VHH binders against Di-N-acetylchitobiase (Ctbs). Designs and how they scored, part 15

Target 1, 344 residues: Di-N-acetylchitobiase (Ctbs), of Rattus norvegicus (Rat) (q01460)
Amino acid sequence: EDCPCSEASLCRPIRHHRDFEVFVFDVGQKTWKSYDWSQITTVAVFGKYDSELMCYAHSKGARVVLKGDVALKDIINPTFRASWIAQKVALAKAQHMDGINIDIEQEVDCSSPEYEALTALVRETTEGFHREIEGSQVTFDVAWSPKGIDKRCYNYTGIADACDFLFVMSYDEQSQIWSECIAAANAPYNQTLTGYGDYLRMGISPRKLVMGIPWYGYDYICLNLSKDDVCAIAKVPFRGAPCSDAAGHQVPYRVIMKQVNSSVSGSQWNQDQQAPYYNYKDPTGRLHQVWYDNPRSISLKAAFVKHYGLRGIGMWNANCLDYSDDALAREQTEEMWGALRPRL
Below, E stands for the ipSAE of ESMFold2; O stands for the ipSAE of ESMFold2 at other seeds; V2 stands for 0.75 times the mean of E and O plus 0.25 times the DockQ between their complexes.

## First folded at step 4 (VHH)

Design c08 (framework vhh_5j56_2)
Fold by ESMFold2-Fast, scan of step 4:
Structure c08 (fold): chain B 344 residues (1-344), chain A 124 residues (1-124)
Amino acid sequence: as target 1 above (344 residues)
Amino acid sequence: QVQLVESGGGLVQPGGSLRLSCVASGFTLDYSGSYAIGWFRQAPGKEREGLSSISESGSGSTSYSDSVKGRFTISRDNAKNTVYLQMNSLKPEDTAVYYCAAEGRYSHWTFDYWGQGTQVTVSS
C-alpha cells in the first residue's frame, strides 16, 4: 500500500523506544485528534484502520500497533502460526503499522497443548515482526493477576521474555466473585497491586509491565442497597465463580461524569478500595450503583508505577472521555490525561 | 453487525424439556475464543438472572447458577455458530423470557451483544 500521508516520512515505522510507555487503546470514532499526544507512545488500534490516525500518531513520534487475535485451537499447528504471523506482518507493512498487540483472553488448561503453543506464538510473532519491521513492538495483554484468572493458565514468564512487554489489564477485577455477591470497584487499589506483586514475585521484570487503567466503570442494578451502601447484585456465574461483573454493564467515563451530578448520592469515595462510586435510580425506579476510576484513583496507581519502576502506564480506552467543546468536559478530560503522569 | 438470535421457546408442561438455540452472525465462534456466551432469563417484574455460560476454550468451560444446576446443560457447536441450552425437569418458576448474550473481546465480562429473547412458559 502507498503512503496515504502528506509526507512520505510519516509512513516509516517508529524506531525510537521511550523510557516510559503511555500505551493507549483506540476503538475508532475519530476522537484521536483530541488525545494528549504529549504523553502517548503507543496507540493500539482496536477499531477500523484509520490512515489519518496513523499519519498523525507518526507525526507525534508515537507507534501505532495492530490488534492481534486468533483461535487457540489453530495455533497448536506451527505451520498455521507461521502463516498467521506472515499475514500480520504483511498487514502491518500495508497499513504502515509499528507492531502488534496480541489480545488473547481464552481459557487454557495447564496441561493442554495450547499452553506451550501460546508461548510459541508470542515468541515467533516477536521474532517475525522484529526481523521484518526493524524497531517494531510486540506486546501481549495479560489479566490483572497471573494466578489463574478466568481459568487462564499461561506461561507468563515465558510470554514476558518472548515479547517487548506485557500490557496488564488491571480492570474487570470482579470477573469472578468468590466472596459476597455485591458490587465493587472495577480495579480496587490493593487487589490491583497484589496482581503486580504476583507478576514480580514470579520473576518478571518491572520493565516488562505496563499498567492498564480503566477509563470506564461498571453499572450494577442493586437487588438491595443497604444503609452502608452495600449493593447486592444478581448471581451471574462465570468460569467456576458463582457471581461476576456480568451482573452489570460497562459505562464510559464521559457517561459517568454526566450521570454522577444527577445521582442520588453524588460521587462517594470508598477508602478500602480507593475508588469512587455513586448510587442512582433509573426511570423504572430501580436502584443502581456505579463503580469507576477518577483522577484521584488513577494518580494513586500512577504513583505506584513510578515508585516501583514499571515500564509505563496506559488505559482502556482513550475514546471513553468527553472530547466535546464544553468547558467542564475539557477540564475533566485534561484531568484524566494528567492523572496518567507519574508525580513522585 | 454482531447479532444473536434465540429460538426454541414455547409452552411446556411441568417436568417437560426444551432446547433453546442461539445463532451468532457477524462473527464466527470458531475464530474467536474470546467470546463467551451466556444464557439469562427475566420474568416480568423481576431482575435479570444469569443461568449459564460457556467459553470457547478447548473443553468449553461451563458455569451454572444454583437454580438450574443439574437441570440445564449449556453446549456449543462452533461449526454451526450456535450455542444451546438444554432445559430438563422444567418448573412453573422457570417461566421467563430467555436471552443469549455474547461478551465483547475487549470487555471480557460485559455481555455486549444481546438477542431479542425467546419466551418460555411452563404451565399445565
Scores: ipSAE 0.007, ipTM 0.257, lowest interface PAE 8.4, mean pLDDT 87

Design c09 (framework vhh_5j56_2)
Fold by ESMFold2-Fast, scan of step 4:
Parts: C-alpha cells; structure tokens; sequence
Structure c09 (fold): chain B 344 residues (1-344), chain A 126 residues (1-126)
C-alpha cells in the first residue's frame, strides 16, 4: 500500500500515452533489468508482483498492467463483475499499477449468455479503471483472427469499442490444424496478416490493434520427415480440430539459438510461411522440427504494423531471450529487440 | 487509419477523357502487404457498380467490368501511394459519383469493401 520506490513520484500511475505502443509480457525471474526500455510503453505482468519492476518501469515512463483472469461462468452475474472489477481496481492501487490486460481465452457459444457477459465485463472494467485511476489502460487479448479460433465466439467489435485497444495474439496459429497434420510456423506471415485483415474488415480501427509476435517457437517430434522437410506430427485434437500444436512443445528463443547451432539442418527459411525452421535429432535418435521467429521474420511483421498504421507491436514474452553476459547472446538479444522497430 | 481520397472528377463533353486519382493513406503499396484497389460508380437512383481493380503488389494485376473494358485503364504509382483510372470515350451514361475502395482482395460487390473514399463527381454532358 505504501510506496516501495526510492522516489514517491514512481508510485504515481503513468498518465501519458505514446503514439506507438510496444506492449511486452513479463513472467518473472528479474530479466526485466536487461530489457530494451527505450522501446517499451507497457509491461503486462504475468506472475507474482515485483515492486522493483514497477518502480523501474515507471522511471522509464512505461506502464505496468495487471493480468485480468476470471472464470467465464462467473461473469454472467453482474454483481460478480462489479465485485471483481472493484477488487482489481483496489489491487492496481495497492500495487501502483497502470491498468489491466484481460486475458480470457475460453470457449464461448455465439448464442450463450457468456457472449454478452464478456463484452459487458470489458466495458465495465474499462469504465471502472478509467474512473478510479486517471490515465489507466484497459486492454484485451484476442486470437490471431476473429473467425472462430479455438471455438471463441466473441463480440470482437464490441470488445474493441469497450477497451483502449486489443493485443492480438498472432501466434499459436497451429492450435487447430484442419489440413494435413504436419509441423508449421507458429505465426505464418500471410495467415497472420489475413487475421489483421479480418479484424479491419469488421470495422475495427487499426488504432485498436497491437500486433503480438512470438519470441518462442514450437518443437515437434516428426513421425516421418520427408525429403522436402515435411514433418508429420502426432494427431492431437483440440476444440474440434483433429490435429493441433499440442503435438509439440513451446521453446523460448534462447534455447532455439543454442539448438540451431548443433542441428543437422542449420537454420532454414520457409519462403511460403516467411519463417525459419530447423531439424535436429534428440538423444534417443528421434527427428524433431522446430519452427520459430527470428529478426528477419519479426522485421517483416513490424514493417506491416508501421505501414498500415496499427497502434503498435509487442511480444510473448520478454523473458524468452538470453540476458547473460555472453557476447553472442547479447548480440542476438539486441537483434531481437531491434527487429520490433519498424524500418522503411 | 486507412483513408482513401479521390480527385480528378469534373464536367466533360461526350467523347472526352478524364483521369481520376485515388490517394491511399494509413497503408503502403509495398511487398509487405497486398491490397486490391477498386473503382466503383453510382448514378442517382441506381445501385453502385464495380468498374475496375488493381493489385498494389507484384505486376499490378488488373480486372475490368464489361461496360468499361477497352475504354477505362487502371494503373498505380506505388511511390505516390496512388491508383489512377484513365477514362476515355466518355458517354452521358458514365455520369456518376466515382468511388475508390480498398480491400485485401478484389471484389465486384460494393458491400464486400470496408474502406471507401468520399467520391468524386463525373458529369458527361454536351
């Protein structure tokens, strides 16, 4: 409740908005000390409260926002919504936070009461935060496309209108594989851009969209690896799709950089998906294919953000890089942060 | 914000020519994104009709409706973020408000385009 910072001013909410958002996620371990604070406008905290991170972010003029998470069944009740919002506002005040990022990714039927309840939650949360904390920011994480991804029937236009902006999770784009059960990019370039086109076609302003990119990839065990590098994967169903990225596992960029150097293929570029991949053999002799994003693929997406006037860019998550004192790791980390800056 | 601004309309004699311009802002004609820019027109009391479209990437693939094929030519200048409609052999029946529209792929149905200009009046009269 008291200010834990060296300067009392650092406990005041950030009131100024920047023209271009750089919205990053932090999951702990104090790696935030090494982030590129020249770019960051918002840190979304996932995990335990870190008052040192809050004080430091505020010293850089960056917002720190709460994770908003709630069971969908509970929000149908307007009294529950009011109570939850009051609790989150009180928590933000106690922790000197600048807002909340609502991360609800649950299934919703189009005809269900949850459809309207979710939009009401976002609207009421935004009204409460704006009233109680001057200059506070309320945002909502949406799928890479509004077209029924993961059985989420949401009122996307209503949600966008209700909050300050949407963070578009343009990753995990293999969560439902309706075509061949093969390994593919986490965020294929053309598919990703199609998602933004879909949001814009619905009437959502580009100023309501922040592009989320992955700083992690997926590692898939290949049941068969063809001569053309087609990696057949296990048939793991997800929300009605026969195959999914649950056949693989997530790997942070720092691990990918170490693995690619010892891979059998080296880093390869897939022109169709505009994404890098590599093949490696594990200690048991199984072939794996890893798909990820690198400075090249990220810079292509950053250019799209700039040229189409989106509100900004960001990533899941800032902890994925190697923040050690190793010279190569520092160079790779600088290149990843640098790739977020749009270029002509 | 995606915005389209038309210009170049006006009064012209039958058989005359006009060149319309559509300047796009809020997005760039580049290798990073591909848009279809379409030209439409609407005369009073009539439905809006598609005339021509061009892709902003690659070679600039073009399409024309039967009513204007051979008389109208669509072109682009990516450096100026502009699409042009060169209209030749104009007829009184070409009198309409001309609209520029943008979408991620080409359509002929006006309701399928989400980004529209304000329109520019073209009047063909003797």
Amino acid sequence: as target 1 above (344 residues)
Amino acid sequence: QVQLVESGGGLVQPGGSLRLSCVASGFTFSTYDDYAIGWFRQAPGKEREGLSSISTSGSGSTSYSDSVKGRFTISRDNAKNTVYLQMNSLKPEDTAVYYCAADRYSHWTPSEYDYWGQGTQVTVSS
Scores: ipSAE 0.000, ipTM 0.091, lowest interface PAE 23.4, mean pLDDT 86

Design c10 (framework vhh_7w1s_2; at its last look DockQ between E and O 0.41; V2 from the best seeds 0.00; counts 0 for: pae O 8.9 > 2, unsure alone 57.7 < 65)
Fold by ESMFold2-Fast, scan of step 4:
Structure c10 (fold): chain B 344 residues (1-344), chain A 118 residues (1-118)
Amino acid sequence: as target 1 above (344 residues)
Amino acid sequence: QLQLVESGGGLVQAGGSMRLSCAASGFTFSYAMGWHRQAPGKQRELVAKISSGSTAYDDSVKGRFTISRDNTKNTVYLQMNSLKVEDTAVYYCAKEGRYSHWTPSDYWGQGTQVTVSS
């Protein structure tokens, strides 16, 4: 509750709103000291509270927001919602935080009581934070498309209207594979843009949409790798789809950069998906194909953000880069932060 | 927010039994919860899961393992019977479901080692 910063003013909530949002996620390990603070407008704390991070972010005029997660069955009860909101507001005040980012990614049936309860939670959370912490920011993480992704039947228009804006998780776009059971980009360009088009066609303002970029990729074991680099993957079903990205696993950009140079293919560019990939052999001799995003693919998406007047851009997650003093790592890290800037 | 702590692992003879516990802290135990395991040199695999109305098991453990939940104690259990040397692994408790935004501390416990001797 007392200010842990060297200056008392750094414990005051950030009240001013930026015209262009750069919304980043931090999961700990104090790598935040090396982030590009010339860009960041909001950092969402998905690790343990770090008072030094809070003080530093505020010194840069950036917001620091809480993680909001709760089981949907509990929020059907309005008394539970009120208690949860009161506790989150109290925590934000105690930690000198500027709001909350609600990260609920649970399956919801359209006819379930959770459908209305989720919208009510977002509305009540926003009302509580705005009332109790002047200038506070309440945001909600949504799937890459509002069209039933991962069996999430949400009232997207109601949620968007209720909160300050949506952070669109335009990644994990192979969570349900309805077509060929093959490895593919985490965030293929045209599919990603279709998701934003769907949000806009629903009547959601572009000023309510912040584009989420993955700073991680997926590593898939290939059951077969064709001469055209088509990687057949294990059939792992997910929420009604016969195949999913659960056939692979996530790898951060820092690991990808070290691995790509020792890969059998080197980095390749897939023009259809506008995303990079590479093939490698593991220690047991199995073939893998890795799909990821690089400065090129990210810049194309940043251009879309600018062209359509979206509220901003951001990424999961800032810890994925190599913040060491290695010259190559430094250049790669600078290029990744730079790619978030929409080109003039 | 959700913190998971596993316990109950150790050394046991083939044919023996062991019960693992996963204590959760935070607001809710209404999440689907699961037990995963990772044997040396193998990928992590789902062993059992429990949700509000159902349980599910991997074929390799079906009939031998039982998952249960005590909502009063905010704890999920894995009762392991007729243990085989092939069950040797680090066992992890996890919040089940798909999340794009996850951290190990939110979804995975630290793990508990189970070693089955011949």
Scores: ipSAE 0.452, ipTM 0.806, lowest interface PAE 1.2, mean pLDDT 90
Fold by ESMFold2 at other seeds, look of step 5:
Structure c10 (fold): chain B 344 residues (1-344), chain A 118 residues (1-118)
Amino acid sequence: as target 1 above (344 residues)
Amino acid sequence: QLQLVESGGGLVQAGGSMRLSCAASGFTFSYAMGWHRQAPGKQRELVAKISSGSTAYDDSVKGRFTISRDNTKNTVYLQMNSLKVEDTAVYYCAKEGRYSHWTPSDYWGQGTQVTVSS
């Protein structure tokens, strides 16, 4: 097997165990040299393979893992599962990767064969990777709550048992809005924590849970913006709910930081949701409300991670920050990486 | 109940043009739609997406490919111009979900082969 690195040792699998994970998603925008490698334990490569990234991550003792994406209808067939897994293991070997992050977010009915097939896929993938790549890591991405979010009736305890750990996507928490159609935080603090309580009450070990936080926000057009900052949004249904965050669009932190200082409100803090937001007016005169996470809101979540002994923390996605040499950008980027460190 | 059927693929010479169609049934065009492709030995990748009022394209196809839709026919199109051998792939139509990481739900078509010869 060819090794593209400057030293052959950098192509060897990462074998050491980490007690605390900092799990980073990379989407291939060539900013990875500027990540905070003093913290990173795993990079999930959701962009194009980059051998320089792999070599650099290994030089820092960090894992790089594949994206695992497969259709539910196909995984019912055990021959298909075996073939798919063999292909992913072969790819990881060829690219000197350290595992796979399985990102399946599709609807599953509790009584469907997909319920059992998902757990089988995760277990068989873990067995295959652990057998073929020493020290490999297999993870699965779950919604912010196990309580049927987005019609995902998954065997959460079985999946958690079957893989190395779960990455809990503690964001997009407005995917189903059952009450007033209004803009709200992407990851409201108490709702986020309730989700972890629910995972723990199912019997899932905190050492199996990595908290995912968003480095992006949502920008909503307000059909009406009240004096109390209540932003009414368009009714866009999602998976049985009459309203959803699809009424808005995702905005990376770097864009938010360039806009907030010229917004009509400046950054505001919502005490109930423990999250920042701001209002602005676009060139056509429409009012917008943007909800996001910042070092303050993230530091509260990092403290929770430490206090309850979770396996770690991570984010979607590392390319959302401004990695330029601009002095303000450097300060903002350092603060966002620093907020991942527990302060307690 | 949701079904997506792609058509319009085939063999074309480099520099040529081709139009793909995706007929949808079992839902209303209230969601974003996308075209994805999978080249031999590669992972499936998003090529273009269309939602109410906007379109987006992968950098490799910007200026050459155009996504559009006709809601009265419940059909999404991909116009592909200035085709390159590297565009050879199976092209899939999908109902685009609202996922932070993006994974289409169960709503893929069967795909249509596009082969670009030199």
Scores: ipSAE 0.012, ipTM 0.380, lowest interface PAE 8.9, mean pLDDT 88
Fold by ESMFold2, look of step 5:
Structure c10 (fold): chain B 344 residues (1-344), chain A 118 residues (1-118)
Amino acid sequence: as target 1 above (344 residues)
Amino acid sequence: QLQLVESGGGLVQAGGSMRLSCAASGFTFSYAMGWHRQAPGKQRELVAKISSGSTAYDDSVKGRFTISRDNTKNTVYLQMNSLKVEDTAVYYCAKEGRYSHWTPSDYWGQGTQVTVSS
C-alpha cells in the first residue's frame, strides 16, 4: 500500500510504449545494481520481490513484471482462471509492478482442453492487467520454434494475438536430439533463425517477437571425445526424443569466463553452428565440452533482430555475468551487454 | 524406468541434525537433482539442488543444509544441521526439469516426513 520509493511518482505504472525491448530476467541475487540500465525496458522478476529494484527500474523508465506460473490443469476451470488473474493483478498493484510474464512450458496435446484454456488464460490476463493497470505489459514465453517443440501444441497465433508480445526462448535448443547423441550449441545460429521463420510464416508479426538469448551454457561430460571435437553424451530422453541437453548441466557465463583460460583447448568457434565451445578435463580425468554464447555469437543474433524488425532482444538471465570489481570481469560484462546493441 | 526413493526422515529436536537420502535408479546423474519441501497448507518449494560440481540453496537454509551426491551409489543426500521448527515438512527428492526459467520436475519421490520439535 505504501510507496517504498524516495518519491511517490516512482510507484506509478510505466505508461509509455516502447518500440524496441530489452527484456531481462532477474533471479534475485542483488546483481541488478550493475545492469546496463541504459538499455533495459523490462525486468521480469523470477526471484523474490525487491522494492529497491522496483524503485530503481521505475527511475530509469523500465517496467517490472511478475512471474506468471500456474498449472495447466487448474486453468481449464474458468472460475479458477479468473481468481488467479485477480490475485496477480492485486499483487502487481501492491508491489507497484507493471505486468506479468507468463511462463508455462508444460506439454499440451492438440486435442486437449488445455489447448483452448491456455489461450483463454493469456487473453483474460491481458484484459485484466490492461483494465486495472494503465500501460501494463503481459507477455508469454514460447519455445524456440512453434513446430511441436517439447510436445507443446500451443495456439501460438492466438496467444501472440492475445498478449503484448512473445518472449521467444531461443535457447535450450538441444532439448530434443533426434540424431547423434552429441554435445552441441545451446542456440545454434541457423536453427534459431529457422524458428523465427516458422513463427513469421504462421502470420505472427515480427513486432510481437522478442528474441531471448542465453547468458548460460551447457557443460557436458564426454563419454568419448573424438579428434574432430565430437563429444558423445549420455542418452537422456526427453519428451519423445532419445537424447537431450539434460545429459549436461547449465553453467553461467561468469563461471565459463573463469574456466576457459585454463581449459585444454581454449575457446574454439564452430562455424556451422556459429557458437563458441571449449574442452576441459575435470579432476577425475573425465573430458568435458562446454557450449555457450559470447559477444560474437550474440552480435550475430542482435543483427538479425534489427534487420528483421523484431520487437526486441533479451536474455536468461541477467544474473549470469560477473559483476565484481575485477577489471577483466567488468570488461567481459560490458562486452556482453554491448553485444545486445545492433551494429550499424 | 526412473525411480526415486527418499529415506532418513523422522522426529528431531530443534538445533539437531538429520541426513536425508535419495536413491535413484533407471538413470545416470547427468541431470540436476533437487530437494524440495512442503509444509502443511503451503506450496512445495525448492530447498537445494546439485549438478556436476554446482550447488544452490534457498536463503532460508543456506549455511545449515548441504546437498551432496555419491555417483557410485547413485544417491543424493541432504545434510540438515541446526534444524528449526519451521523446517518441519515433507521433503521430496526430484530430478529437476531442464527448462532454464523453471525446473518442472516430471519425477518425484514419495517424500519423507521431517518433524522438528521445540
Scores: ipSAE 0.014, ipTM 0.416, lowest interface PAE 6.8, mean pLDDT 88
ESMFold2 (binder alone), look of step 5: mean pLDDT 78; pTM 0.800

Design c12 (framework vhh_7w1s_2)
Fold by ESMFold2-Fast, scan of step 4:
Structure c12 (fold): chain B 344 residues (1-344), chain A 116 residues (1-116)
Amino acid sequence: as target 1 above (344 residues)
Amino acid sequence: QLQLVESGGGLVQAGGSMRLSCAASGFTFSYAMGWHRQAPGKQRELVAKITEGSTAYDDSVKGRFTISRDNTKNTVYLQMNSLKVEDTAVYYCAKEGRYSHWFDYWGQGTQVTVSS
């Protein structure tokens, strides 16, 4: 018994599947002790392994899944795929994990051998985990739309059919800016919904889609800020697009909440994008514009999840909130977790 | 296409030093770069990252490893001192996540084996 938990039963894999998934990412820092465990069905561990987190999640009936990553050129070789899968299964058993979340975001040319190799990896990984760990869960992170985002030509229907479900990263939606080089929402409402429509129209079941929501925003330096709050940004190209959100940097919700009170504009609501933003001036006098998601924008997206019968909701990442004992922080944190609940 | 190529791995005795290099071609370092490692039977973990002069390290390597960047040579380095047997792993150079996730761009990896 290499079970690190206070009760041996907590090292047994979770076999129960919930009707509604709440799939959260954790990057460490022991903030998991303060999460809303009444909602969570799966925690994807993208930080250092923490046996206490695993034991606690299992005590709440929640799955804990590995991070699955690999260089795409290596997976063309079926012997390499078999070895990688065997290693991940062995690791899951050693750490008492309930599965794996595959996070591959590399470019794939439609005509490349990587196109079929990626689908084979997902299928073989799912077969291996299901065979070796009863009730285990294999999931794959996909872009906000299947329409060639970031030069990712993937077999989305094949991948969806191969695994338990897709976690849709419906954020970083300014990764390729084909229009005006200006700051914009991380996950604009109508654009985000169009991505889900694209997945559904290609024949993927809504029961294969979990909506990923950002608990972080982007901070952009404005080369010019117009009277109508249009923030012109630096031209930083990405995967063929002339402009991208690489012109800014990511900011967690906890930092945004502290900064918005000191902002020039205060929090504003953009009706077209259905997202909040604010403007602030840094110590050197430069104007910035920050776009983020708040309980209002998240609740609108949660309503869509319920209305279209998606498998669930989740976010990147649970560590982004302020879990201190401060009364305001606690209230803001409770509102963010609450916003994930589909409205009745 | 963009490429990341690691070099400088190999066999070294415990207590020794080694420097890994990661050469980038097709792009310049205007974003964060990191070093990850994966030991047999373990998950791949971040060991060090560098972002426009700021650095961060995993607790297990802090004080022993140093990450640095040479923008002129378009290369990032990992200087490893006081090596331990548990540092044995395949070391990967990565362009730090432009997204929240780290999987924007990976090198092929270089094996480091620390003998007692």
Scores: ipSAE 0.015, ipTM 0.311, lowest interface PAE 7.0, mean pLDDT 87

Design c13 (framework vhh_gocatamig_d2)
Fold by ESMFold2-Fast, scan of step 4:
Structure c13 (fold): chain B 344 residues (1-344), chain A 120 residues (1-120)
Amino acid sequence: as target 1 above (344 residues)
Amino acid sequence: EVQLVESGGGLVQPGGSLTLSCAASGFTFSSYALAWYRQAPGKKRELVAGISSGGSTVYMDSVKGRFTISRDNAKNSVYLQMNSLRAEDTAVYYCAKEGRYSHWTPSDYWGQGTLVTVSS
């Protein structure tokens, strides 16, 4: 039992890199048969291994990559890095995987040994995977901007040069709020573009950047809601900032779609942030404001990806949509997948 | 329906140890980060320790070396081993499902909490 697929060829690693990446995350909820496989080039498995998903993705010419996660203190030791890489390569071979997506989001001090160790881990992982699994893909998840987000001092140019490309997590952009403590878009358009400008200005090629968009929003309790829809939020500090999105909670698109039509405001559009929001009252009478992304806001971001020649687009996460047989759900799901390619 | 049920709290003398447990249901446990928060009277709820889906950990500076977070995906459980307890560790401890793997934002998916009192 070395190949679980109906055809032995489906256990071979995908060798071909496509010119435009559609990089999606799957958290293991068995919804993968309903994804838009006409677009997907890579599935990052952030749930339990599913051999049926691997076989199916390979039948569509799409890569399936491992989640790479490790304690930063351990990777200072080069012997530990070599052992970890050998373990991940062996796992990829055993599960017929096409590579690894490294998801390290921990604080790093610029002067710490972790700074150089992280770049070394990415370089050594890429060398090991490319050597041991021909055509394999090694990627790294980075914050929406290289400018000290969440106290992450990383060698962004070194990491980009070391791996195949960066998946830019252009979401959770309210993780540190340095201005007024108010609810705001998860991925405001101009702020998101500033992050890509920052990566490009430091010398990273647009061919090394895949734009990650959220298929989830944030729900904030309003301590006060002004007549101009300004929602004041609780002051919850995060990594040095006095306020953060920790004042709210994450909500997947499928839940947002069921709630928005019965909300107090209905869906509103904020022109400054180029993002939708709505206000609703909970069963206890508290006012909430929800910020999210919809086909309109996603299409604007996809247009930027095409216009600036980025490597591709993707999202966190594919399981956020409603894959039921409901006619409205099917239409909304088709529109969300379609928004990833407004000119493609 | 997300449910988190904490246990293991109690009264302990300074220098003592406790193990907190959190049993989770209603979501794909192995796919999410879990965290322990604490809230002392009159204080804001603060992150004590977090663990990613892959097992990577983060700790508040004041508990590093004293507390250890761990998870058991087969049991849908997360644990906090607390050693060398201090009076300042007195708080209600909450288990939380995090929104994304390593993103340490509090969610509305908290348990009911378990009280830890460190007192002679």
Scores: ipSAE 0.012, ipTM 0.351, lowest interface PAE 8.4, mean pLDDT 88

Design c15 (framework vhh_gocatamig_d2)
Fold by ESMFold2-Fast, scan of step 4:
Structure c15 (fold): chain B 344 residues (1-344), chain A 119 residues (1-119)
Amino acid sequence: as target 1 above (344 residues)
Amino acid sequence: EVQLVESGGGLVQPGGSLTLSCAASGFRFSSYALAWYRQAPGKKRELVAGISEGGSTVYMDSVKGRFTISRDNAKNSVYLQMNSLRAEDTAVYYCAKEGRYSHWTFDYWGQGTLVTVSS
């Protein structure tokens, strides 16, 4: 409808195709003014609509896409799917958006009607958006592996075929801990790459895969911390697993950078997981272990993206960095954005 | 619930042949690698042959050229064709399914089927 931008052209959907995707999530907070717009190709809006963000992203040639979320029980009904899609298309037009990122992370049994319904939703959403908004982009967030993560039995090949590409959430990889209940990396290098190998072995093209990287870590209270830095964690079950990362809590990179300097251990590197961690003592005297990603671990993953010809890279979420005018914060923030650039 | 049911074991003379079958249920068969393991009395369980979801195969050295693993996704079945059987092939043979989180790591086994090579 009405264009809120200074130039009417900035309300037109982005039609320009980029060779390499840099797909970022924004949860609000107005930090978007300080992002590295030289890299960004798509911003997925998971906060409130911000017309200034939309106008600015379009001025940089970047797409802005809606969050798509719906209860799986409802999408079994094809009339409901058609109505939901029409509503999302209308919203995208009203907000001058370039598409939708479907974020469904619900449990699905392989034999359930939701299995076929989810693939149908993705296909019908893609057809509707492409028809109604020229050059629009429809994407789907998938787990770090197609191998039954979090009891999600999805038709991954069908979903990949149905949409423009998959954003692979290669993080929260401790959501189900089937082994020893100990703190570990949010996205361990070898395990993360195994997930991509699983998608590729199914016949999904690398051009359908965008690697999602965490710009946050997990803070775990250690019930016991060994001399070899093994942190035993509380047994918090999740979807059939006896232990999970719910035993800890998420912390953004900006908080980690301030805390690591006050830590007992300083920043350590775990070679097996190719991820940094540190130990600290809280005000009550309890020992904690924090696992996160830094420019080193991110650069290793960006190299994999380049080497295997994946469609691109991105992260959850762009708001996690320190965008203040502090010199050290600016340097750390520039290094994190820089680490996303694939090298040879 | 994952179920793997082996059949086809028995007593066979040295140099003979047997075909083992494994009927699978409770998971999407075509999406997982499957394997045959064996365990002789007093020995550790060892990988005999494996087949990926794409049909790529792996064999232990002592059975290479004698054993053939295959799968039939329409029948949710995996097979082990065993030729030129030797006394050292005597073992309980287990069908195994790839784990959910580590490709080519086999965490689920059936009850096993006994193969005895003797005269």
Scores: ipSAE 0.000, ipTM 0.103, lowest interface PAE 21.1, mean pLDDT 88

